VH-VL binders against q9umr5. Designs and how they scored, part 403

Target 1, 268 residues: q9umr5
Amino acid sequence: SYKPVIVVHGLFDSSYSFRHLLEYINETHPGTVVTVLDLFDGRESLRPLWEQVQGFREAVVPIMAKAPQGVHLICYSQGGLVCRALLSVMDDHNVDSFISLSSPQMGQYGDTDYLKWLFPTSMRSNLYRICYSPWGQEFSICNYWHDPHHDDLYLNASSFLALINGERDHPNATVWRKNFLRVGHLVLIGGPDDGVITPWQSSFFGFYDANETVLEMEEQLVYLRDSFGLKTLLARGAIVRCPMAGISHTAWHSNRTLYETCIEPWLS
Short names: E, the ipSAE of ESMFold2; O, the ipSAE of OpenDDE; V2, 0.75 times the mean of E and O plus 0.25 times the DockQ between their complexes.

## First folded at step 19 (VH-VL)

Design yg7 (framework fv_nofazinlimab; at its last fold request DockQ between E and O 0.83; V2 from the best seeds 0.85)
Fold by ESMFold2, fold request of step 20:
Structure yg7 (fold): chain C 268 residues (1-268), chain A 123 residues (1-123), chain B 112 residues (1-112)
Amino acid sequence: as target 1 above (268 residues)
Amino acid sequence: QVQLVQSGAEVKKPGSSVKVSCKASGGTFSDYAISWVRQAPGQGLEYLGEIIPMFGTRNYNEKFKGRVTITADKSTSTAYMELSSLRSEDTAVYYCARTKYDILEGFSDFDYWGQGTMVTVSS
Amino acid sequence: DVVMTQSPLSLPVTLGQPASISCRSSQSLVWSHGNTWLNWFQQRPGQSPRRLIYKVSNRDSGVPDRFSGSGSGTDFTLKISRVEAEDVGVYYCMQGTHEPYTFGQGTKLEIK
């Protein structure tokens, strides 16, 4: 039998967004219990990410308890950050595959249509003034805004991303790393034609340096210091990178070739 | 100027479906969310759900999930609401309204409304 | 669902006198620490609703300054400082903090 699959959606999503993904899983893995968590839908996806993590934690506990052999997570966009936080804060999780579907794992720094839609009078160069304020941190997109030109503000003001990355000292850093390392596989999915995640390499733990040159995962301080376990996972052979070109941000969960190539092999 | 123009009145039999349109003009269709609200005769207002055309995302009031489908066509700047398995209690005026999700200024809910579409469900 | 309770449901008012409508929610409408998505709408006879107030106290453009909104948490008020004949209609509060969005029952304002 197949392990249950838990799906965590992204910004403005609801369970409807994943109807094609559910069809693909049903066709290739019949009998798999798939739960698309119907929490923080629509507007509520803008709530602070720690609020979302707490709510999703409460929802996954009974699912994990009924599946002692383990579960899989498929987490899309912003949802991938929620899932990574879940892996850190849950000392008893039993996640085998964490499938991160075009998620801004190292943050976001892009003048995308999404940014303009939510901040019509702002640009990425000045958004730090809003996002690195107490007011801005009340909204999820600011919880993972990562301005490479204001790193000190990011490190001081980020209530979420800097903490789960281990970029700021906090009392839970050691236990969060230990919890995260319980995962069986980390499956990273994304691609250059996404159009929203900026840089798109954030889906693979890559990010800009101060000159906006993209440094890959292995060049990041969080990897080199192994601050939350990436280096340990890679050495263990537990990180899978599955880039795919030609897929826009809204199409990751509705592309059959992507599913067959990058997702299906990890739904044991 | 901003306008939301809805399709005309409908008379439907129980068990059938209805599809109401909402055409936006005088603005950029993708800048807003489009929501649907109904009002039964002599009654208050009830939210059905919304669509965000920019992202193609939709969210429904759980009360109507499974019966309501909200879609959008960017090329015609038109949103649609379809309600299936109609019952007599679905007799109402159906409105579309828009929302701006500006984080800096705050959410601006339902600043413009369509004229309403009367849907009558009767044998 | 968040229940929005308005009082009074019927409000006869003499022209030129003040009017006050209360709206109470079954849970806090504070988003996180400061933002509150409470709105007031006016529906004149035979017309679509029209927004008067958003974010508790922000008057929409073209809305006369005799309309004001106030409140916090679970308790909100719409005031009309001097009622005019054109103010006849039904007034609704609506919360957008919690899904699904919900409206009060409406307050019918009538001129005596």
Scores: ipSAE 0.785, ipTM 0.882, lowest interface PAE 1.1, mean pLDDT 92
Fold by OpenDDE, fold request of step 20:
Structure yg7 (fold): chain C 268 residues (1-268), chain A 123 residues (1-123), chain B 112 residues (1-112)
Amino acid sequence: as target 1 above (268 residues)
Amino acid sequence: QVQLVQSGAEVKKPGSSVKVSCKASGGTFSDYAISWVRQAPGQGLEYLGEIIPMFGTRNYNEKFKGRVTITADKSTSTAYMELSSLRSEDTAVYYCARTKYDILEGFSDFDYWGQGTMVTVSS
Amino acid sequence: DVVMTQSPLSLPVTLGQPASISCRSSQSLVWSHGNTWLNWFQQRPGQSPRRLIYKVSNRDSGVPDRFSGSGSGTDFTLKISRVEAEDVGVYYCMQGTHEPYTFGQGTKLEIK
């Protein structure tokens, strides 16, 4: 039988967004047990990401226990960061494929509709004042805000992304790296027409330098230092990059071509 | 002047579906979330779900999952609530309400309401 | 789901006298950043609900200052300093801290 699939949603999202994905999986992999975790739905997705990680951990542990052969994770948008953290803190996870579906894996820094919607009176150039405060870090969207012009504040104040990236020293860095490396494959999905993830290369661990030039994964310090295992994963052929153009942010989970090209191959 | 104007009363048979509309004016439609709340005759208020038109994301009360569908048309500033497999217990006034999400200022839950739409389910 | 319990459910009041409605939640309504999503709504006979108070104690525009909200954690109160004839209706507390949003049973305010 097919390995179970666990789905984690994004910001302000719920299981409803994955109805087409479920149909695709059922059609192409009949009998697959797919669980979309209905935790931190809607506005609760604004809660701190570590709180979410804890909640999702409690939900996935029983599922993993019932699937000794392993499971697949499909994690969308903000959910991709939750899943990466989840795999970092779990020393006994059995994830075969971790599919990161248009996630800001290297953080977010953009004046997107999402930003303007949540911060109608602020721009990305000033958001560091909010997001890198203790108060701001109580919101999920600030937990992965990555201001390239205020890297010092990011490194010091980011209570989530900087830690799971191993960019700031912490006692669990070595263990988290070890845990994350238990993953069979890391499938990175995203594209230039996303419109939300900024820069879109963040889905592939690319990001801005101090001049807002986008650097690739292999140019990032987290890769060069192998701080959480990216270099190691790449070396053993465990990283799959699947870029696709013509897909907006809200369509990644509902596009059949994307599913067949980037998701389906890793559900067997 | 902010207004939410809903469609007219409906009479439906059990097992059928009903779709209620909610047209917003007096503000930027996409800046807000639209929620649906119902009230059975002589009873309290019950939350059905929410849509964020800007993102297209929806969140439903699981009590109604599988039967309720909330949609939005940004071009007409209109939200819709469809309830299928209607039962007599679904007889109620259905309201749409607006919510503003602002991280700094806080969430403005249901600051404006529609006039309500009476849905009667009867054989 | 979070249960919102109002007391009393029926509130007969003499004109000009004060009124008080209690709302208790089965769980804390406070988020880690400190915000509390507790609202009060008024529904006059034959009308749609109208928000009176948001975030525990903030009055909406146009709401008379005789209305006030207070409380924290799981216990909240709506007070009317001097009840007027136009205040007749049903009052609901509502929490937006936990999904799904839930309302109290409602308190019916009537004039004696």
Scores: ipSAE 0.932, ipTM 0.961, lowest interface PAE 0.5, mean pLDDT 96
ESMFold2, look of step 19: ipSAE 0.764; ipTM 0.870
ESMFold2 (binder alone), look of step 19: mean pLDDT 90; pTM 0.929
OpenDDE, look of step 19: ipSAE 0.878; ipTM 0.934
ESMFold2, fold request of step 20: ipSAE 0.783, 0.784; ipTM 0.881, 0.882
ESMFold2 (binder alone), fold request of step 20: mean pLDDT 89, 89, 89; pTM 0.922, 0.921, 0.917
OpenDDE, fold request of step 20: ipSAE 0.930, 0.931; ipTM 0.959, 0.960

Design yg8 (framework fv_nofazinlimab; at its last look DockQ between E and O 0.01; V2 from the best seeds 0.00; counts 0 for: placed apart)
Fold by OpenDDE, look of step 19:
Structure yg8 (fold): chain C 268 residues (1-268), chain A 123 residues (1-123), chain B 112 residues (1-112)
Amino acid sequence: as target 1 above (268 residues)
Amino acid sequence: QVQLVQSGAEVKKPGSSVKVSCKASGGTFSDYAISWVRQAPGQGLEYLGQIIPMFGTRNYNEKFKGRVTITADKSTSTAYMELSSLRSEDTAVYYCARTKYDILEGFSDFDYWGQGTMVTVSS
Amino acid sequence: DVVMTQSPLSLPVTLGQPASISCRSSQSLVWSHGNTFLNWFQQRPGQSPRRLIYKVSNRDSGVPDRFSGSGSGTDFTLKISRVEAEDVGVYYCMQGTHEPYTFGQGTKLEIK
């Protein structure tokens, strides 16, 4: 039998968006129990990510308990960050494959439609004034806003990304790293034609330096310092990178070719 | 006022398990971590571990090699500490203590303590 | 694990006289962001520990001003300006910077 699959949606999303994915899984892996978590849908996805982590944790714990052989996580967009945090806080998770589906794993620094909707008068270069404030951090988008030009503010004000990355010292950094390393495989999916994740390399833990030059995962301090386990995971062959061109952000969960190439192999 | 009320004294046989409870009142349970500390008769204080109910994150002192299990029930604002494979050396007063958890600033450690629970391990 | 070393372990004091307890950590207790999680606890006979000082020098509510904490890095001190009868008990330093959290051996304060 196949391991259960748990799906976590993204920003302004719902379970309905994954109807095609469910179909693909059912066709290729019949009998798989797939649970798309219907939590923090729509505007509720703007709630602080730690709150979301708490809610999703409560939902996944019973599922994991019924699946002693392990489960797979498919986490889309913002959901990928939620899942990474979830795996960091849980010392008893049994996740085999963590599939990060076009997630801003290293943060977001882009002026996209979803950002403009929330901050219509804000420019990318000025969003740090809002996001790196106490009230700004009450919004999920700001929890992973990563301004490369204001690294000091990021490190001091980011109440989510900087912490799960281990970029800011905190008492749980060691245990969170330990917990995250329990994952069997980290499958990173994204691509240059995404149009939302900025830079798109963020889905692979790449990101801008101070000159907005995109650096690879292996050039990031979080990797070099192995602050949350990326270097360790890579060393043991647990990281899978699956880039794909020609896929827009809203199509990652609905593209059959993408599913067969990047998702299906890890649902065994 | 903040209070931590622990369960009553326990007498256990070697090899058995004990589960001590700690009910917190006077604050928001999810804003704090609960730590467990024990004190053998006439000895000092020893940290066992803690739980952050907000996330469910648990930190254990590796000295106990998996014998300690800490859990929390947010609905009842109660934390639990279970110690298995009890030995005579585990005879001690077990304390729970509250720690304010700040996501950015860290912890304000051990500001309030329970009254203690005496656990006696004897054959 | 971080080793916390207190000195002295026994502290006989005359009423009204000052007292001083030293606590040394085997490694720095300072985080990169500057916080130092060093606590002082008082445990009176038959009672639970009570926190007196947190983050090196901050007094908890209700703690008399005759208690003061100081220090930095790896060296810390608890001072009592005028010892009173109610101050009898064992005092512990604790580091909360590094897991697992660790305590000093304790200093037993007694009245001469």
Scores: ipSAE 0.756, ipTM 0.890, lowest interface PAE 0.8, mean pLDDT 94
Fold by ESMFold2, look of step 19:
Structure yg8 (fold): chain C 268 residues (1-268), chain A 123 residues (1-123), chain B 112 residues (1-112)
Amino acid sequence: as target 1 above (268 residues)
Amino acid sequence: QVQLVQSGAEVKKPGSSVKVSCKASGGTFSDYAISWVRQAPGQGLEYLGQIIPMFGTRNYNEKFKGRVTITADKSTSTAYMELSSLRSEDTAVYYCARTKYDILEGFSDFDYWGQGTMVTVSS
Amino acid sequence: DVVMTQSPLSLPVTLGQPASISCRSSQSLVWSHGNTFLNWFQQRPGQSPRRLIYKVSNRDSGVPDRFSGSGSGTDFTLKISRVEAEDVGVYYCMQGTHEPYTFGQGTKLEIK
């Protein structure tokens, strides 16, 4: 029998968006219990990510308790950050596969139509003034805004990403790392034609340096210091990188080839 | 300037479906979310759901989940609402309205409305 | 769902006199740091709704300054300082803080 699957949606999303993914799972892994969490739908996806983590934690506890052999997580877009925080704060999670589906794991620094949709009078170069304020940190999109040109503000103001990355000192760092390392596999999915996640390598823990040159995961300080366990997971062979070109941000959960290549093998 | 122009009145039999269109002009269609609201004769307003064309996402009022489908065509700046398994209780004027999700200024809900589309469900 | 309760449901007013409509929500409508997505709409007979007030107290462009909105948390008020003949219609409050969006029952304003 297959482990239950828990799905966590992204920004402005709802459980409805994953109906194609549910069909794929049912066809290849019949009998799998799949729960698409119907929390923080639509505009409520803009609520602070710690609030979302708390709500999702409460929803997953009974599911995990009823599945002692483990569960899988499929977490899309900003939902992948929610899931990574869940794995850090839950000392009793039993997640086997954490499947991160085009998630901005190292943050976002994009000047795209999506940014202009939410901030029509701003540009990425000055958005730090909004996002790195107490007011801005009450919106989820600012919780993972990562301006490579204002590191000092990011490190001081980020209420979420700098903490779960271990980029700022906090009393829970050792416990969060221990909890995160309990995951069986970390499956990283994304691609160059996403059009929203910027840089797209953020889905693989890559990100800009101060010159806006993309450094890959193994070049990141959080990896080198093993701040939350990436180096340890890679050494265990627990990190899977599954890049795929030609997929736009809204199509990751409705592409059959992507599912078969990057998701299906990890839903045992 | 900004206009939301809806399709014409419909008369339908119970058990059938209706699809109402809402064409936006005088602005950039992808800058907004499009919502649907209905009003039964002599009654108040009731929210059905919303589409965000930029993200391709849909969110529905649970009361109508399973019967309502909201879509958009960015190339024609047109949103659609389809209601299936029609009942007499679905007789109403159906409106589209827009929302702006400007984080700095705050959410601006339903600043413009379509003219309404009367849908009559009778045998 | 957040329940929006309007009072009164019927409001006959003498021309030139003030009018006041209350709207109460079953949950706080505060999003963050003072952002509250409470809106007021006017529906004149035979017309589509028209937004008057957004974010509790902000008038839309072209709305006369005799209309004002106030309130916080769960309790909100629309006031018309001096009712004119063109103000006849039904007034709805609506919350946009919580999914799904919900409306009050409506208040029918008439000149007596």
Scores: ipSAE 0.702, ipTM 0.851, lowest interface PAE 1.2, mean pLDDT 92
ESMFold2 (binder alone), look of step 19: mean pLDDT 90; pTM 0.933

Design yg9 (framework fv_nofazinlimab; at its last fold request DockQ between E and O 0.86; V2 from the best seeds 0.84)
Fold by OpenDDE, fold request of step 20:
Structure yg9 (fold): chain C 268 residues (1-268), chain A 123 residues (1-123), chain B 112 residues (1-112)
Amino acid sequence: as target 1 above (268 residues)
Amino acid sequence: QVQLVQSGAEVKKPGSSVKVSCKASGGTFSDYAISWVRQAPGQGLEYLGEIIPMFGLRNYNEKFKGRVTITADKSTSTAYMELSSLRSEDTAVYYCARTKYDILEGFSDFDYWGQGTMVTVSS
Amino acid sequence: DVVMTQSPLSLPVTLGQPASISCRSSQSLVWSHGNTFLNWFQQRPGQSPRRLIYKVSNRDSGVPDRFSGSGSGTDFTLKISRVEAEDVGVYYCMQGTHEPYTFGQGTKLEIK
């Protein structure tokens, strides 16, 4: 019997996007109970991420309870951040594999089609004025906006990413780290041709410095300080990095090769 | 100037499928979302689902999940709604409507509507 | 799903007199960012719905100023200061705050 798989969608997404993934799982792991959580679908995915975390938590708790041997999480795009936060706040989760599927784990900073679509009159260079306001932080996309040129604003105003990263001190940092470290494996998936996650290395906890030079995970303060457990996870061989080129953002869940290479090995 | 023009009336048998089109003009198709709403004769309005053509993202009313498929062709600025396993209760006028998701302005719901497409399901 | 309840369902009005339609939602329509996605639509006989009001109180272009929307939280009102013959039709409130979007039952405005 295979462990249940829980799928969390991304921004403006829904269960429909994962129809191919479900087919792949069914073919390769027949009998697997796959649950795509249809919460905060469509425009509701713009709600604050902490609100989403709470909603998804309520949904996954009973699933986990019925699966004492553990579950796997597949979390796509924005959903990857939701899942990381979920695993940080849950002291009793039983997640074996946390598969982060093209997620902006270290945040987002780019003039992408998504940004232009949602903010047609704004550019990434000016979005800090909006996203780091109390009003802006009421939108999920601002919850992981990470402006490398306004680090002080990010650290002080980011109500989600800065907290789950442990970049800003908070009373739950130690506990969240402990909880997150309960994961068996952290599978990081992304690639240079994503076109949305910016920089694409964010899916691997890489990100811009003040000069917009991309630094790797091991060069990040969150790693060096082990603020939420990345260094510890890496040290015990629990982090899997699976980069793949030639895949656009909306195709990560619908590519058979990607599935076989990066996802399937961790569903056993 | 903005117009949503839908395909013509359909008459279908129970168990069959219908596909209605909605062609947008007067604006940039990819900047908007297209929703589908139906209205049974003499009844109110019921939301079916939405597509964001730019990204191919869809969201369906749970009531219709499994039977409704919404698609879009950016090259022709056309959205489609397909309803399968048709029942007599599916007899209705089906509308497409446009939504703008500007966060700063507050996204605007259904600012323009198609003329409607009558779908009749009868034995 | 959020239930939208309109009152009255039938609204006979004398020409030149004011009209008022109420819409109540089963839960708050206010987002955490402060916007309230409550819309009013007019559907004249044989026509498609037409948006009159968006976000509670904003009139669409071309909508006469005799139409006004108000309310907050769960209680909303559409008012017509002076009903005209062209106002005959069915009016719907709609919420876009919660998925799935839901409409009121509709209020049929007729001239006495």
Scores: ipSAE 0.929, ipTM 0.956, lowest interface PAE 0.5, mean pLDDT 97
Fold by ESMFold2, fold request of step 20:
Structure yg9 (fold): chain C 268 residues (1-268), chain A 123 residues (1-123), chain B 112 residues (1-112)
Amino acid sequence: as target 1 above (268 residues)
Amino acid sequence: QVQLVQSGAEVKKPGSSVKVSCKASGGTFSDYAISWVRQAPGQGLEYLGEIIPMFGLRNYNEKFKGRVTITADKSTSTAYMELSSLRSEDTAVYYCARTKYDILEGFSDFDYWGQGTMVTVSS
Amino acid sequence: DVVMTQSPLSLPVTLGQPASISCRSSQSLVWSHGNTFLNWFQQRPGQSPRRLIYKVSNRDSGVPDRFSGSGSGTDFTLKISRVEAEDVGVYYCMQGTHEPYTFGQGTKLEIK
């Protein structure tokens, strides 16, 4: 039978958003146990990401224990950062496929509709003043805000992203790297027409340099230093990159072609 | 002047569905979440769920999950609430209200309310 | 669900005298480290609710300054320094910190 699938949602989401994905899985992998975690729904998705990681950890432990042969994670948008942190903090996880569905893995720096909706009087050039403050760090979107023009502030103020990326030394860095490297496959999904993740290559561990030129994963310091295991994982042949054009941010989990191409092959 | 205008009163039979509309004016519809709250005659207020029209994202009170559907149409600045499998205890005034999710200023919940829509469920 | 308990449920008050309404929550309403999404609404007879106070103590524009809110954590209070005839109605507290949003039972304010 198929490994159980655990789904972790994104910002302002709830389990309802994944109804089409569940239908696709049931059609192609009948009998698969799929759990869409119903935690931190709606407004609560703005709570600090470490609080969310703790809550999601408690929910996945019994699922993983019941499935000793392993589980798969499908993690959407902000949820992909929650899942990557789970892989680092859980010394006993049994995740085979970690499917990162348009997640801001290297952070976010976009003047997007989401930014304007949550910060109506701000723009990307000045949001660091809010996000890199005690007030801003109370909110999840600021936990992965990554301003390439204020790197010192990012490295000092980030309570989440700089830690899970290994961009700031901390006492758990070696253990987190070891735990992350137990994953069977890392499946990276995203595309240029997403419209929210900025740059969209953040879903593939790419990001802006100081000139706002996108450097790809293999050009990033976190890759070159192998700070949390990306270089090791790529050398092992465990990273799958599945870009797809023509999909907006809210449509990744409801596009059948995307499912068949990028998700279905990894749900063994 | 911000205004939320709801559709007119409805009389429904048990087992049927009702769909109530909430049209926003005097502000930018996409800047807000729209929530639905009901009040049975002579009783208190009960939250049903919300939608964020900008993104089409919705969240429901678990008590009503499976019976309530909240939608929005950005082009007409209108939110909708549909309640299915109606029972006599669903007789209530149904209100829409809005929320601003401004992180710097803090969440501003239900700063404006619709006039209410009476839904009567009778056998 | 967070239970919001108001006291009293019925509040007869003489014109010009103060009134006080208590609201207690079954859980802390503090967002992570400091902001508290507790609101107060007034519902006059036959009308929709109107927001009076947001984030514990902030008065909405156009709300008379005889209304004030206070409290922290799980205990909150709405005060009316001098009750006017126009203040007749039902007052609700509401929390927006936890899903689902929940209301108190309501306090019916009447003029003696």
Scores: ipSAE 0.746, ipTM 0.871, lowest interface PAE 1.2, mean pLDDT 92
ESMFold2, look of step 19: ipSAE 0.702; ipTM 0.853
ESMFold2 (binder alone), look of step 19: mean pLDDT 90; pTM 0.934
OpenDDE, look of step 19: ipSAE 0.891; ipTM 0.941
ESMFold2, fold request of step 20: ipSAE 0.733, 0.741; ipTM 0.863, 0.869
ESMFold2 (binder alone), fold request of step 20: mean pLDDT 90, 90, 90; pTM 0.926, 0.926, 0.927
OpenDDE, fold request of step 20: ipSAE 0.927, 0.927; ipTM 0.956, 0.956

